VH-VL binders against o82653r152to333. Designs and how they scored, part 32

Target 1, 182 residues: o82653r152to333
Amino acid sequence: KSLNVGIIGPPNAGKSSLTNFMVGTKVAAASRKTNTTTHEVLGVLTKGDTQVCFFDTPGLMLKKSGYGYKDIKARVQNAWTSVDLFDVLIVMFDVHRHLMSPDSRVVRLIKYMGEEENPKQKRVLCMNKVDLVEKKKDLLKVAEEFQDLPAYERYFMISGLKGSGVKDLSQYLMDQAVKKPW
Short names: E, the ipSAE of ESMFold2; O, the ipSAE of OpenDDE; V2, 0.75 times the mean of E and O plus 0.25 times the DockQ between their complexes.

## First folded at step 20 (VH-VL; framework fv_pasotuxizumab)

Design v6 (at its last look DockQ between E and O 0.47; V2 from the best seeds 0.00; counts 0 for: pae E 2.5 > 2)
Fold by OpenDDE, look of step 20:
Structure v6 (fold): chain C 182 residues (1-182), chain A 122 residues (1-122), chain B 107 residues (1-107)
Amino acid sequence: as target 1 above (182 residues)
Amino acid sequence: QVQLVESGGGLVKPGESLRLSCAASGFTFSSYEMYWVRQAPGKGLEWVAIIYSRGRTIYYSDIIKGRFTISRDNAKNSLYLQMNSLKAEDTAVYYCARDTEWFTFDYYFDYWGQGTLVTVSS
Amino acid sequence: DIQMTQSPSSLSASVGDRVTITCKASQDISNDVAWYQQKPGQAPKSLIYAASSLQSDVPSRFSGSASGTDFTLTISSVQSEDFATYYCLQHNSYPWTFGGGTKLEIK
């Protein structure tokens, strides 16, 4: 069984930490070419006869403005063409940062990705860096903020760094894998 | 050449309804969040509502909540504002504006129409 | 709701003067601030986005800065076409809120 997972989120979302924690074997940065786009493999999780491949989406990251409008638009637009190719899409953000100083762009991303379902793709929302949040009640507030987004099948509260909640996420991904060539 | 053209404004009495339209051209309308801003005569700008590109996510200002409805038809490149139970305080020039594309997060560009005047008076 | 306190409400300047307009947010809004220029009988025009980034068609004499919850629009050398009303906008959280506006008049 296999599953292709894309992870999207801002630079501080902790994508690398999560993948590092989940991936038992660090696969050297291998590029996988799809029909339209080359994806960077973040890592591969293998358990028994099931393989989960994690892919980065660097072109979707929030960056400081430094390019011309047309260049930025073209770059980002091209990057987003590959998002729909993943079996599962993880939308990830720093929940601690959201509580302290929310970024409207991040909220916009979460809302947009949760607004409408893709029949060929499952989406999950990962609230990362829960280890930095002192009051669990605050996490519930954030969960409540995004609870009514129909496109998200599951919500995860995790710490990619500390591993909290990651077991549940990994199990979920394993359960989504289908019989297909690796 | 981005263009936004508002229409539907006019004189109405309190309690009546009016529907505003915004015709968009020169860009991929379905990729952009759209919003309404109004400005009372001689006053400042006031945010009214926003609708995301797919039309499912909507936010309203408290002052119009329950009375106004923002919607869009992406096939027609059109944004709408249904205004019910109009009050004198709703008298304003209403502008439609384009937000950034949903997939662009590292910059913020918007464009505004020229506005349409709504006058609510007995 | 987040309040944007804009000051001054009005100011007079001469061509060539340096002008500063300020907006103070009631809470932390990161850099989610935009500045607009509006001339009489016209729609607002975008000047600054992300607190300090100039729109592509805006002259370099315009600049934006941020310090905490304080946001500033500066015109280094006012030109005749700059006499207008300016507004700040926070779009960090809903509802979006504008500053009260600053009218820049000819001295």
Scores: ipSAE 0.342, ipTM 0.773, lowest interface PAE 1.5, mean pLDDT 89
Fold by ESMFold2, look of step 20:
Structure v6 (fold): chain C 182 residues (1-182), chain A 122 residues (1-122), chain B 107 residues (1-107)
Amino acid sequence: as target 1 above (182 residues)
Amino acid sequence: QVQLVESGGGLVKPGESLRLSCAASGFTFSSYEMYWVRQAPGKGLEWVAIIYSRGRTIYYSDIIKGRFTISRDNAKNSLYLQMNSLKAEDTAVYYCARDTEWFTFDYYFDYWGQGTLVTVSS
Amino acid sequence: DIQMTQSPSSLSASVGDRVTITCKASQDISNDVAWYQQKPGQAPKSLIYAASSLQSDVPSRFSGSASGTDFTLTISSVQSEDFATYYCLQHNSYPWTFGGGTKLEIK
C-alpha cells in the first residue's frame, strides 16, 4: 500500500522537521530517477507493507519576487498539475509567526485551499510550531480564524521539532493508506 | 481593457449611510481579490478593506470601526461598500482597486478606478 | 499594526536631479513593499512591487531597493512628468498600511 502526501506551505513552515520525525526509509536515490522531478521526496514513513511518501510543493509558494506576472502564472499553473495528484495534501504554516506577523500570502493559501471541497483529494491543515506558543488562548484564536473551511478533513496542532501531535498525524496518514482503494 | 467605475458618492449628513458600487469589466472579476482605498482631501492614502474572490474572506482596516461592510456580486461583476454611521472624518475619495489573481499569491498588478467622492457634512 | 514611516514628507528637485525617498517598516515585512505615484486629480499609479521589481510601463529611471526594514525609491534623473506625490505600501500583513507620502516638487 502506498500513499502520496504533498506538503504545501511557506519555506520556513517546518516541513523538513516534520518529515524527519516521521521518516522511516530513505529514498533519495530513487527520487532522482522517478516522476518526482518537479518536487523532491522529503521522506518515507513505513509500517509493514504500507508506505507514506512525502513530497515538497515549492512551485506554489515562490520564495522570491521579481518574476513578471505571466511567468508567475505559468509556474503556478504548472505546479498545480502535480499537486492535484497527491492522495493527501498537508497545508502547513508556522502558527507562532502567524500570531506575531500574519503573512497575507499564507492566509490566502490556507483560505483558498480550504474554502471548497475537493472530492479527489483529502486535505488537512497543520498548525506547526505550537511549542513556541505559550498561551492556549492564542492557539484558539487561530483555530477560530480558520474554522469554516470545509475542504480540510482534519486540523492538527503539532511541533515538528519536538514531535508533539505528530503521532496523531502519522496515524491519520497510515489510516488513509489502509483505506485507499488498490 | 480593464475598467473599474465607482459610483454612489455624494453629500450626506453625519450618522447617515451610503452604498458605494464599483462596476468591473475587461477581466474575469470572479478570479480577483478586490479592495477599497480612500483619500481625504489633501491627505494620504488609507487602505479600507479587502474581499477575496469568492466573497467568503474579508479584512477591514481598524479606522472604520465595524461601520463599513464590503461585499461583491460575481454574477454582476460588482463590488460594494456599505458605509453606515458616517462621520466627518469619512469624507474622502473612495477608490475601487483590483489585486492580482488569487492563485498567483504575489501582488504584481494593481488597477484602480477613478474614485468617487463622499462628503459628510452637517 | 505595521507602521510605515516615509521620509522626507516633501522635497524639491530640478529636472535631471537624482532623488531618493525612504520608507521604514516597524517590523520585518520581507520584500512586501509597493511604491505608487499620484499626480493631482488622478488615481495612484503602481511603480514598483516586491520592493524592487519595476512595473512594465514604468521608465527605467525608477528603481527600488530594500535593506532590512528600510525601503528606498530612487529616480536617477528626474523628468518634468515625475513631479508628484509618492507613497509606499506594506502588504505583508493586514491591515495594509501606506506611508505618509512624499511630495516631489519643482525647485
Scores: ipSAE 0.477, ipTM 0.767, lowest interface PAE 2.5, mean pLDDT 83
ESMFold2 (binder alone), look of step 20: mean pLDDT 89; pTM 0.907

Design v7 (at its last look DockQ between E and O 0.48; V2 from the best seeds 0.00; counts 0 for: pae O 5.0 > 2)
Fold by OpenDDE, look of step 20:
Structure v7 (fold): chain C 182 residues (1-182), chain A 122 residues (1-122), chain B 107 residues (1-107)
Amino acid sequence: as target 1 above (182 residues)
Amino acid sequence: QVQLVESGGGLVKPGESLRLSCAASGFTFSSYEMYWVRQAPGKGLEWVAIIYSSGRNIYYSDIIKGRFTISRDNAKNSLYLQMNSLKAEDTAVYYCARGTEWFTMDYYFDYWGQGTLVTVSS
Amino acid sequence: DIQMTQSPSSLSASVGDRVTITCKASQDISNDVAWYQQKPGQAPKSLIYAASSLQSDVPSRFSGSASGTDFTLTISSVQSEDFATYYCLQHNSYPWTFGGGTKLEIK
């Protein structure tokens, strides 16, 4: 069984930390080319006869700064088409940062990705860096803030660094894997 | 060229309702976030509401929350603001403004309409 | 809520003068600041985005800068058409908030 997982989020979301924790085998510098974009493999999780491949999704968001805006725009638009190629999409953000100093851009990303379901893709929301949050009540507030987004099948509170909640996420991903060639 | 034209403003009494419209042209309307900003006479600018490109994600200022409803019709290139339970404090020129495309990390307004005046007075 | 404290509220200058307007954010907002110009009876016009990037068709005499939570709009040499009210905007988090405005008047 296999599963392709894309992870999207801001640079401080802790994507690498999570994948480092989850992945038993670090695949160094492996790039997979899709028809439209090249995605870097963050890692591969293998348990028994099931393999979960994690992919980074850099360059999905555009800032209208600098030269060559049109070309950059085209690149970003093209990159977003590749997001739909993943079996599961993890939307990840730093929950501690959100509590201390929320970024409207991050909120927009979360809301946008949670707005509409993709029949060919499952989406989950991961609130990362829970280890930095002192009050559990605050985590619940954030969960409540995003609880009504229909496109997210599951919500996870995790610490990619410390491993809290990662087991549940890992199990969920394993359960989503389907029989297909590795 | 980008163009935004507001309409629907006028004189109303407290407690009454009014619906504003903004007609957009010169760009792919369905790709952009749209905003309402208001300005009371002789006062500064005040953010009112945002609606994302799809129309499903919305944020309001606390002052108008529960009374005003922002919406859009992408097929008609139109933005709306339904204003209910109007108060004297809602008296202002209301501007529609274009934000950024959904895939942009920036949020700044780059184009504004000329505004429509709403006056709430007994 | 994030507050944008804009100063001065009013400023008198002559054509050719260098003018500086400042907005101080109540917290870290990165560079999520825009500047707008508004003339009497007109809609606002966008000048600066991302704290220091000029909008298209804006004269080069306008510039924006950021240092920590301090944001500055500078007109290197004021022209007759520059007399207007200027506003800063933070769009880092909701609710979005404007500065109180600065009216630039002819001395």
Scores: ipSAE 0.028, ipTM 0.671, lowest interface PAE 5.0, mean pLDDT 88
Fold by ESMFold2, look of step 20:
Structure v7 (fold): chain C 182 residues (1-182), chain A 122 residues (1-122), chain B 107 residues (1-107)
Amino acid sequence: as target 1 above (182 residues)
Amino acid sequence: QVQLVESGGGLVKPGESLRLSCAASGFTFSSYEMYWVRQAPGKGLEWVAIIYSSGRNIYYSDIIKGRFTISRDNAKNSLYLQMNSLKAEDTAVYYCARGTEWFTMDYYFDYWGQGTLVTVSS
Amino acid sequence: DIQMTQSPSSLSASVGDRVTITCKASQDISNDVAWYQQKPGQAPKSLIYAASSLQSDVPSRFSGSASGTDFTLTISSVQSEDFATYYCLQHNSYPWTFGGGTKLEIK
């Protein structure tokens, strides 16, 4: 029983902090081969006979400076062709940064991934760094901003550094691994 | 090749409404974000709005929030700007322009229409 | 909202001169800056994207650079066809904002 989970978001969204927090109690590290050179295993969470393997997606949010348009387009297109291979995709962003100055590339990622369901892939939206947000009602405003995005099965409000909400996400992923195929 | 043709500009009085259209050809319209930019006579460029490829997701400039509505019809390869409660300060040439393809994540605004003039005068 | 402070507002130059136009962002915007050229009576034309990447068919005398929140368009040797108004655009955060423009005129 296994689940391959892609984590997509900008480099500073907290992907490694989240995976380090999840991969820490009943954990067995394993090297899992993927048929893409753009995805590295961040960690493996094991519970009983069930494994959740986390993959980073570094090529999908390339910084554009220093590259020509055609080179950037080709790199982005190549990285995107493998996204549908994950069983679950976690779309992650820094909600504190979003409240201060929304990054339009991140907004576009969230909305395009959330527009249309993929029957072979489940998607969740992860609002990270909630511990930095002073007025918690602002989190509801961000949730409302992204509420008309039917491809996201669940929304999670978490802190990868502090661990808030991470147990709910971990449990959701374990449930998906048990319930496959869907 | 790629063409964007705006229409619907004209002279109107303050408080009235006007609808601008932009006809697109020479590319897969439904794959591209589209936007409106305006320029008051003798002044600089001002971003008005963007609409994502599906037509559902939209962002506006602060100064026109609540008065203008951007929309698109992907079956007709057309972009629209509904302009309500017009003010003299809305007098400008309005350009439609092509954004980036949704899946490339590149911000590349390489084609603009020639613009349509909206004059708001009592 | 992010302010793009463009300077100078107007500039006179002779053919062959090196010209520098700057935009300063009010906060960090990474390299999400584009530069546009507009001749009188015409729509804007794209010159630079991603702060420093040249658009297709733009002469190599044009270049862009970034240092922190300061963004620069340089024309290494101005030609007669370069006399126009130039604008920067930030597209890092909504709402997107243009600089105020720089009119490059013949001296």
Scores: ipSAE 0.399, ipTM 0.722, lowest interface PAE 2.9, mean pLDDT 83
ESMFold2 (binder alone), look of step 20: mean pLDDT 90; pTM 0.925

Design v8 (at its last look DockQ between E and O 0.30; V2 from the best seeds 0.00; counts 0 for: pae E 3.0 > 2)
Fold by ESMFold2, look of step 20:
Structure v8 (fold): chain C 182 residues (1-182), chain A 122 residues (1-122), chain B 107 residues (1-107)
Amino acid sequence: as target 1 above (182 residues)
Amino acid sequence: QVQLVESGGGLVKPGESLRLSCAASGFTFSSYEMYWVRQAPGKGLEWVAIIYSSGRTIYYSDIIKGRFTISRDNAKNSLYLQMNSLKAEDTAVYYCARDTEWFTMDYAFDIWGQGTLVTVSS
Amino acid sequence: DIQMTQSPSSLSASVGDRVTITCKASQGISNDVAWYQQKPGQAPKSLIYAASSLYSDVPSRFSGSASGTDFTLTISSVQSEDFATYYCLQHNSYPWTFGGGTKLEIK
């Protein structure tokens, strides 16, 4: 059983710390078997005969200096559609940063990925760095802000550094690997 | 082809309310984030608010102090600004604007309406 | 809120002059700066995105640059159609904020 998981979010969202917490082995064959060369393999979570492969998806920002407006539109569209290759997409952001001063790029990413369902890809929204949030009721406000986004199957409140909530995410991913195709 | 047309401006007294409309045409309105920007006569541009395509996510400038409400009706291709408790300082041309044609973190707005004048005077 | 301090507030130039307009952000905003041109009685027009990239229909005499929190719009040789007011906008964090504007006038 196998599941390919893309993790997308801003550089400081905590993608690597979450992946390091969940993953013991990055890639046994050094990514010689992947059909995509633009994605970094972050690691592999293995339990028995089931594997979850994590990929970094650097598509949050596309700076296209020197291109015409029409050409930039096409390139941006192609970059964002490249994330459709994964079985599950984790959209991750720093919820503490969001509560202090919302990053417009992050809000756009969350909305763009959450607005349109994909029958071949499950998407989840991951509110990371909850350990830094003083008033836990504020986490519910952020969840409500994004609750009308039909593409997100589930929301996770986690700390990739401290590990809180990470077991629930790991179990979800293992369940998806067993139930695939869905 | 792509067009934004504001309406509903006029002369009002301090403390009164006014509703601005922005009619959109030539693009899929329900797929775009929309903005209000204002400009007092002889002054600079001021960002007022954004509303995301679903109508759920909204951010406001501090300058309106909770007196304005942005909304949209995607079935009517229309954007609205409800302005309550108007003050003389709210006298401005109000523009509606569309975000870039596709999501990108490098763009702000690409299409502006013609503006509608709101005058708040005793 | 992020403040955008734009200078000068007004600038006189002749056709052919090189002009420079600056915006300073009150904190780091990456390259999340846009520049707009506005002529009297008209809506603003987009010139620059990503601090330095031109929109496709903008003349090459316009250029933008960034150094830390200092952002610059340059017109290498002013033309008669360039006399207008110019604004920077930060779009890094909500609420978004404009600079105060620079009115470019005929000398």
Scores: ipSAE 0.405, ipTM 0.718, lowest interface PAE 3.0, mean pLDDT 82
Fold by OpenDDE, look of step 20:
Structure v8 (fold): chain C 182 residues (1-182), chain A 122 residues (1-122), chain B 107 residues (1-107)
Amino acid sequence: as target 1 above (182 residues)
Amino acid sequence: QVQLVESGGGLVKPGESLRLSCAASGFTFSSYEMYWVRQAPGKGLEWVAIIYSSGRTIYYSDIIKGRFTISRDNAKNSLYLQMNSLKAEDTAVYYCARDTEWFTMDYAFDIWGQGTLVTVSS
Amino acid sequence: DIQMTQSPSSLSASVGDRVTITCKASQGISNDVAWYQQKPGQAPKSLIYAASSLYSDVPSRFSGSASGTDFTLTISSVQSEDFATYYCLQHNSYPWTFGGGTKLEIK
């Protein structure tokens, strides 16, 4: 069984930390070329006869100052063409930062990705860096903020760095894998 | 050539209803979040509501929540504001404006209509 | 709700003067601030987005800056066409909120 997982989120979302924690074997930066876009493999999780491949989506990073509008538009458009290629899409953000100083762009990203289901793709929302949140009740507030977004099948509260909640996420991904060649 | 044109304003009595329209041209309307802002005579700007590109995500100000409904028809390049149970306090020039292009996450905030006046008076 | 406290409410200046308008947010809002200019009988005109980015058709004498929750609009040398009312907007969280406005008038 195999599963292709894309991870999207802002630079501070902790995507690398999560993949580092989940991936037992760092597969050397094997670039998989799709017909339209080269994706960097972040890592591969293998359990038994099931393989989960994680892919980065650098083109979907939030807008930074210094880029021209035309360049940003082209970059983002290209990146969006690859989003639909993944079996599962993880939308990830820093929940601690959201509580302290929320970024409206991040909120919009979460809303856009959760607004409408893709029949060919499952989406999950990962609230990362829970280890930095002192009051656990605050996590519930964030969960309530993003509740009822129809496109998200599951919500995960995790610490990619510390490993909290990652086991549940890993199990979920394994359960989504389908029979196909590795 | 990018333009927004509001219409539908006028004089109404308290408790009555009015529907405002905003016609967009010169840009891909379906790609942008759209919002309404109003301004009472001699007062400041007040945000009213926003609707995302697909029309599924909507937010309202607390003052108009439950009375006003924002909607859009992307095929007609049109934004609407259905105003029910109007109050004297709703008297204002109502502006439509475009916000963000959804796929670039770029804040536009750059285009406003000229506004349409709504007067609620007994 | 996030409050945007704009100051001063009114300001008198002469052509050539340096003018600064400030908006203070009640909480952290990143750089999700826009500035608008409005002349009597006209719709607002966009000046600045993302706290410090200038729209292409706006003169370079306009600038925006941010420090924590403090946001400033500066006109380095006021021109005759700059006399108007200015507003800040936070769009970090809903509901969006405008500052109370600053009327720049001729001294």
Scores: ipSAE 0.479, ipTM 0.819, lowest interface PAE 1.7, mean pLDDT 90
ESMFold2 (binder alone), look of step 20: mean pLDDT 89; pTM 0.915

## First folded at step 21 (VH-VL; framework fv_pasotuxizumab)

Design w1 (at its last look DockQ between E and O 0.38; V2 from the best seeds 0.00; counts 0 for: pae O 5.6 > 2)
Fold by OpenDDE, look of step 21:
Structure w1 (fold): chain C 182 residues (1-182), chain A 122 residues (1-122), chain B 107 residues (1-107)
Amino acid sequence: as target 1 above (182 residues)
Amino acid sequence: QVQLVESGGGLVKPGESLRLSCAASGFTFSSYEMYWVRQAPGKGLEWVAIIYSSGRTIYYSDIIKGRFTISRDNAKNSLYLQMNSLKAEDTAVYYCARDTEWFTMDYYFDYWGQGTLVTVSS
Amino acid sequence: DIQMTQSPSSLSASVGDRVTITCKASQGISNDVAWYQQKPGQAPKSLIYAASSLYSDVPSRFSGSASGTDFTLTISSVQSEDFATYYCLQHNSYPWTFGGGTKLEIK
C-alpha cells in the first residue's frame, strides 16, 4: 500500500519538524519532477507493507489580494497544480502563533482549503506547535474557529517537535493508504 | 455594481444597545469576508471587526471585544453589528466594507458603504 | 498588535508638488499594506493594495513603495482633487490597524 501526502502551510508551520518526527527514514536527494514544479520528498514512512511519502509544497502562501507583483500568477498556478497530485493534503499552521497574532493570509489559506473540496483528495487540518500553548481552552477556541470547514476530513492538534498527537496522525495516514503497484 | 448601505445609527445613552445593519448588493455576498470600520468625529479610521464568508471565523478589535458582536445573514445579504454597553467613546461613523476575496481577480481591495452615525451621549 | 506609525500627521502642499507620506510598521508585515484617501463627508477610497499596486481607477501620479517595515505613499504631482486625508492599513495580522492619518492641505 502507498500514499502520497502533501503538506502545505507557512514557513513557520513546522512541516519539517513533523516529518522528521514521523519518518523513520529520510530519503536523501529524492525529488519528484512534475510538469510545473519539482517537489522535494520530506520523508518516507514505512510500516509493514505500507509506505507513506511526504512532499513539501513551497510557495503556496499568497497575498490576500491574490496578486503579487512578479511571477505570482505562475507561482500560484504551479502551486495549485501540485496540490492536486497528492492523495492526502495536510494543511498545517502554527497554532501558537495564530493565538498570539493571527496571520490573515494563513487564516484565508485554511478557509480556502477547507471550503474547496477535491473529490480525489482528502484534506486534513493540523494545528501544530501545541506544546507552546499554555491554556488548553485556547486550543479549543482555535478548533472551534475552523471546525465547520467541510473539506477537512479530520483535525489534528499536534506537536511535530514533541510528538504529541503525531501517532494519531500517522495512523490516520496509514489507514488512507491504498494498494498500488510498486 | 457593488453597493453597501449601512443603517441603524442614531442617538443612544451610555449603557444602551444598538444594532447596525449593512445591506449588500451587486455581488455574491456569501463569498466575501465583511468587516466594520469606525471613525470618531474628527478622528482616524479604526478597524472594528471582520467576519468571514461562512460566519464562523470572526476577529474583533480589543477595544470592542466582548461588547460588540459581528454577524451576517447570507440569505439576506446583510451584515450586522450588535453593539451593547455602549460608551461615549463609541461615538463614530460606522462603515461596512467588503474584503477582497482570496485569489480574487478584482482590482479593488475593498468596497465601503456611506457609513451610519452612532452617537452615544448622556 | 502591529502598530502603524504614520507621518506626518499633516502636510501642506501646492498643486504640482511632490508629496510623500510614510507608515512604519512595528514589525514585519510583508507587503500587506493598503492606502486610502478620504475626503470630508465621504467614505474612504482605496488607492493602493499590496503596498505598491494601484487600483485601476487611481491616477498614475499615486504610487506606493515598501522597504522593510517602511511603507510610502507618493503623489508625484499634487492636483486640486488630492487634498484629503490619507490612511495606511496593515492587514497582515489581526487586529488590523490603521495609521493615524495624514491630512494633505493646500498651501
Scores: ipSAE 0.023, ipTM 0.642, lowest interface PAE 5.6, mean pLDDT 86
Fold by ESMFold2, look of step 21:
Structure w1 (fold): chain C 182 residues (1-182), chain A 122 residues (1-122), chain B 107 residues (1-107)
Amino acid sequence: as target 1 above (182 residues)
Amino acid sequence: QVQLVESGGGLVKPGESLRLSCAASGFTFSSYEMYWVRQAPGKGLEWVAIIYSSGRTIYYSDIIKGRFTISRDNAKNSLYLQMNSLKAEDTAVYYCARDTEWFTMDYYFDYWGQGTLVTVSS
Amino acid sequence: DIQMTQSPSSLSASVGDRVTITCKASQGISNDVAWYQQKPGQAPKSLIYAASSLYSDVPSRFSGSASGTDFTLTISSVQSEDFATYYCLQHNSYPWTFGGGTKLEIK
């Protein structure tokens, strides 16, 4: 049994910390290429005969060259082509940063991925770095801000560094791998 | 072909309210984030607010201190700015603006209205 | 809030001159800077997005660049239609903020 999981989000969202915590072994996770989309393997989680493979995804680094709107649209669509290949897509962001000073590109990414259902791909929204949030009730406000995004099957509140909530995410992913096809 | 037309500006006294409208045409209004930007006479541009395409995600500048409310009616292709408890400092030309289409993940104001003048005096 | 310190506040140039306008961000904002041109009595016009990319129909004499938190707009050979006020905008973090503007005047 296997599941391919794409993780999309800004570089500082904590993608590597989360995957390292789940797999228990550090793996090189640099997503160094610009102008060319490359999927980096962040780690592999194995339990019994079930395997979950985590990939970094292209994200927010598509450069615009100043060509017309039609050309920009084609370039953005091309950069997103490989996203369809994953069984589950984790949209991850730094909730502490969001509460202090919301990142415009991250907000747009969350909305773009969550606005339209995709029958062939499950999507989840992951609020990372909850360990940095002083008043935990503020996490509910962020969840409420994004509540009307039908493409997200589930929301997770985690700390990839300290492990809070990571077990729930790992169990969800294992369940998806076992239940596939859905 | 894209057109944004603001209306509802005028002279008002401090403490009064005013509602600005922006009528949109020539594009699929419900697919775009919309903005208000203002400019006091002889001064620079100030960002006021954004409303996302569904109308549920909204951010405001600190300069309005909770006195303004942005809203939209996608069925009428219209953007609104409700301005309450107006002050002399709110005197400005108010522009509505459209972002680029959301799928590009870049924000820039690609079309602007001609503006409507709000004068708060007395 | 992110401050955008734009300089100079005004400058004079002759047709054919090279001019440079600078915005400095108070913190890292990636390439999330746009530039606008505004003539008196008119709405602003978009020139540059993503720090260095030209909008459609913007003449190639306009260019933008970024180095760290320093962003520049350059006009390589000023034309008579370029005399206007120019603004930078950061759109990295809410609330969004404009620079104070630079008035480009004819000598």
Scores: ipSAE 0.466, ipTM 0.746, lowest interface PAE 2.5, mean pLDDT 83
ESMFold2 (binder alone), look of step 21: mean pLDDT 89; pTM 0.905

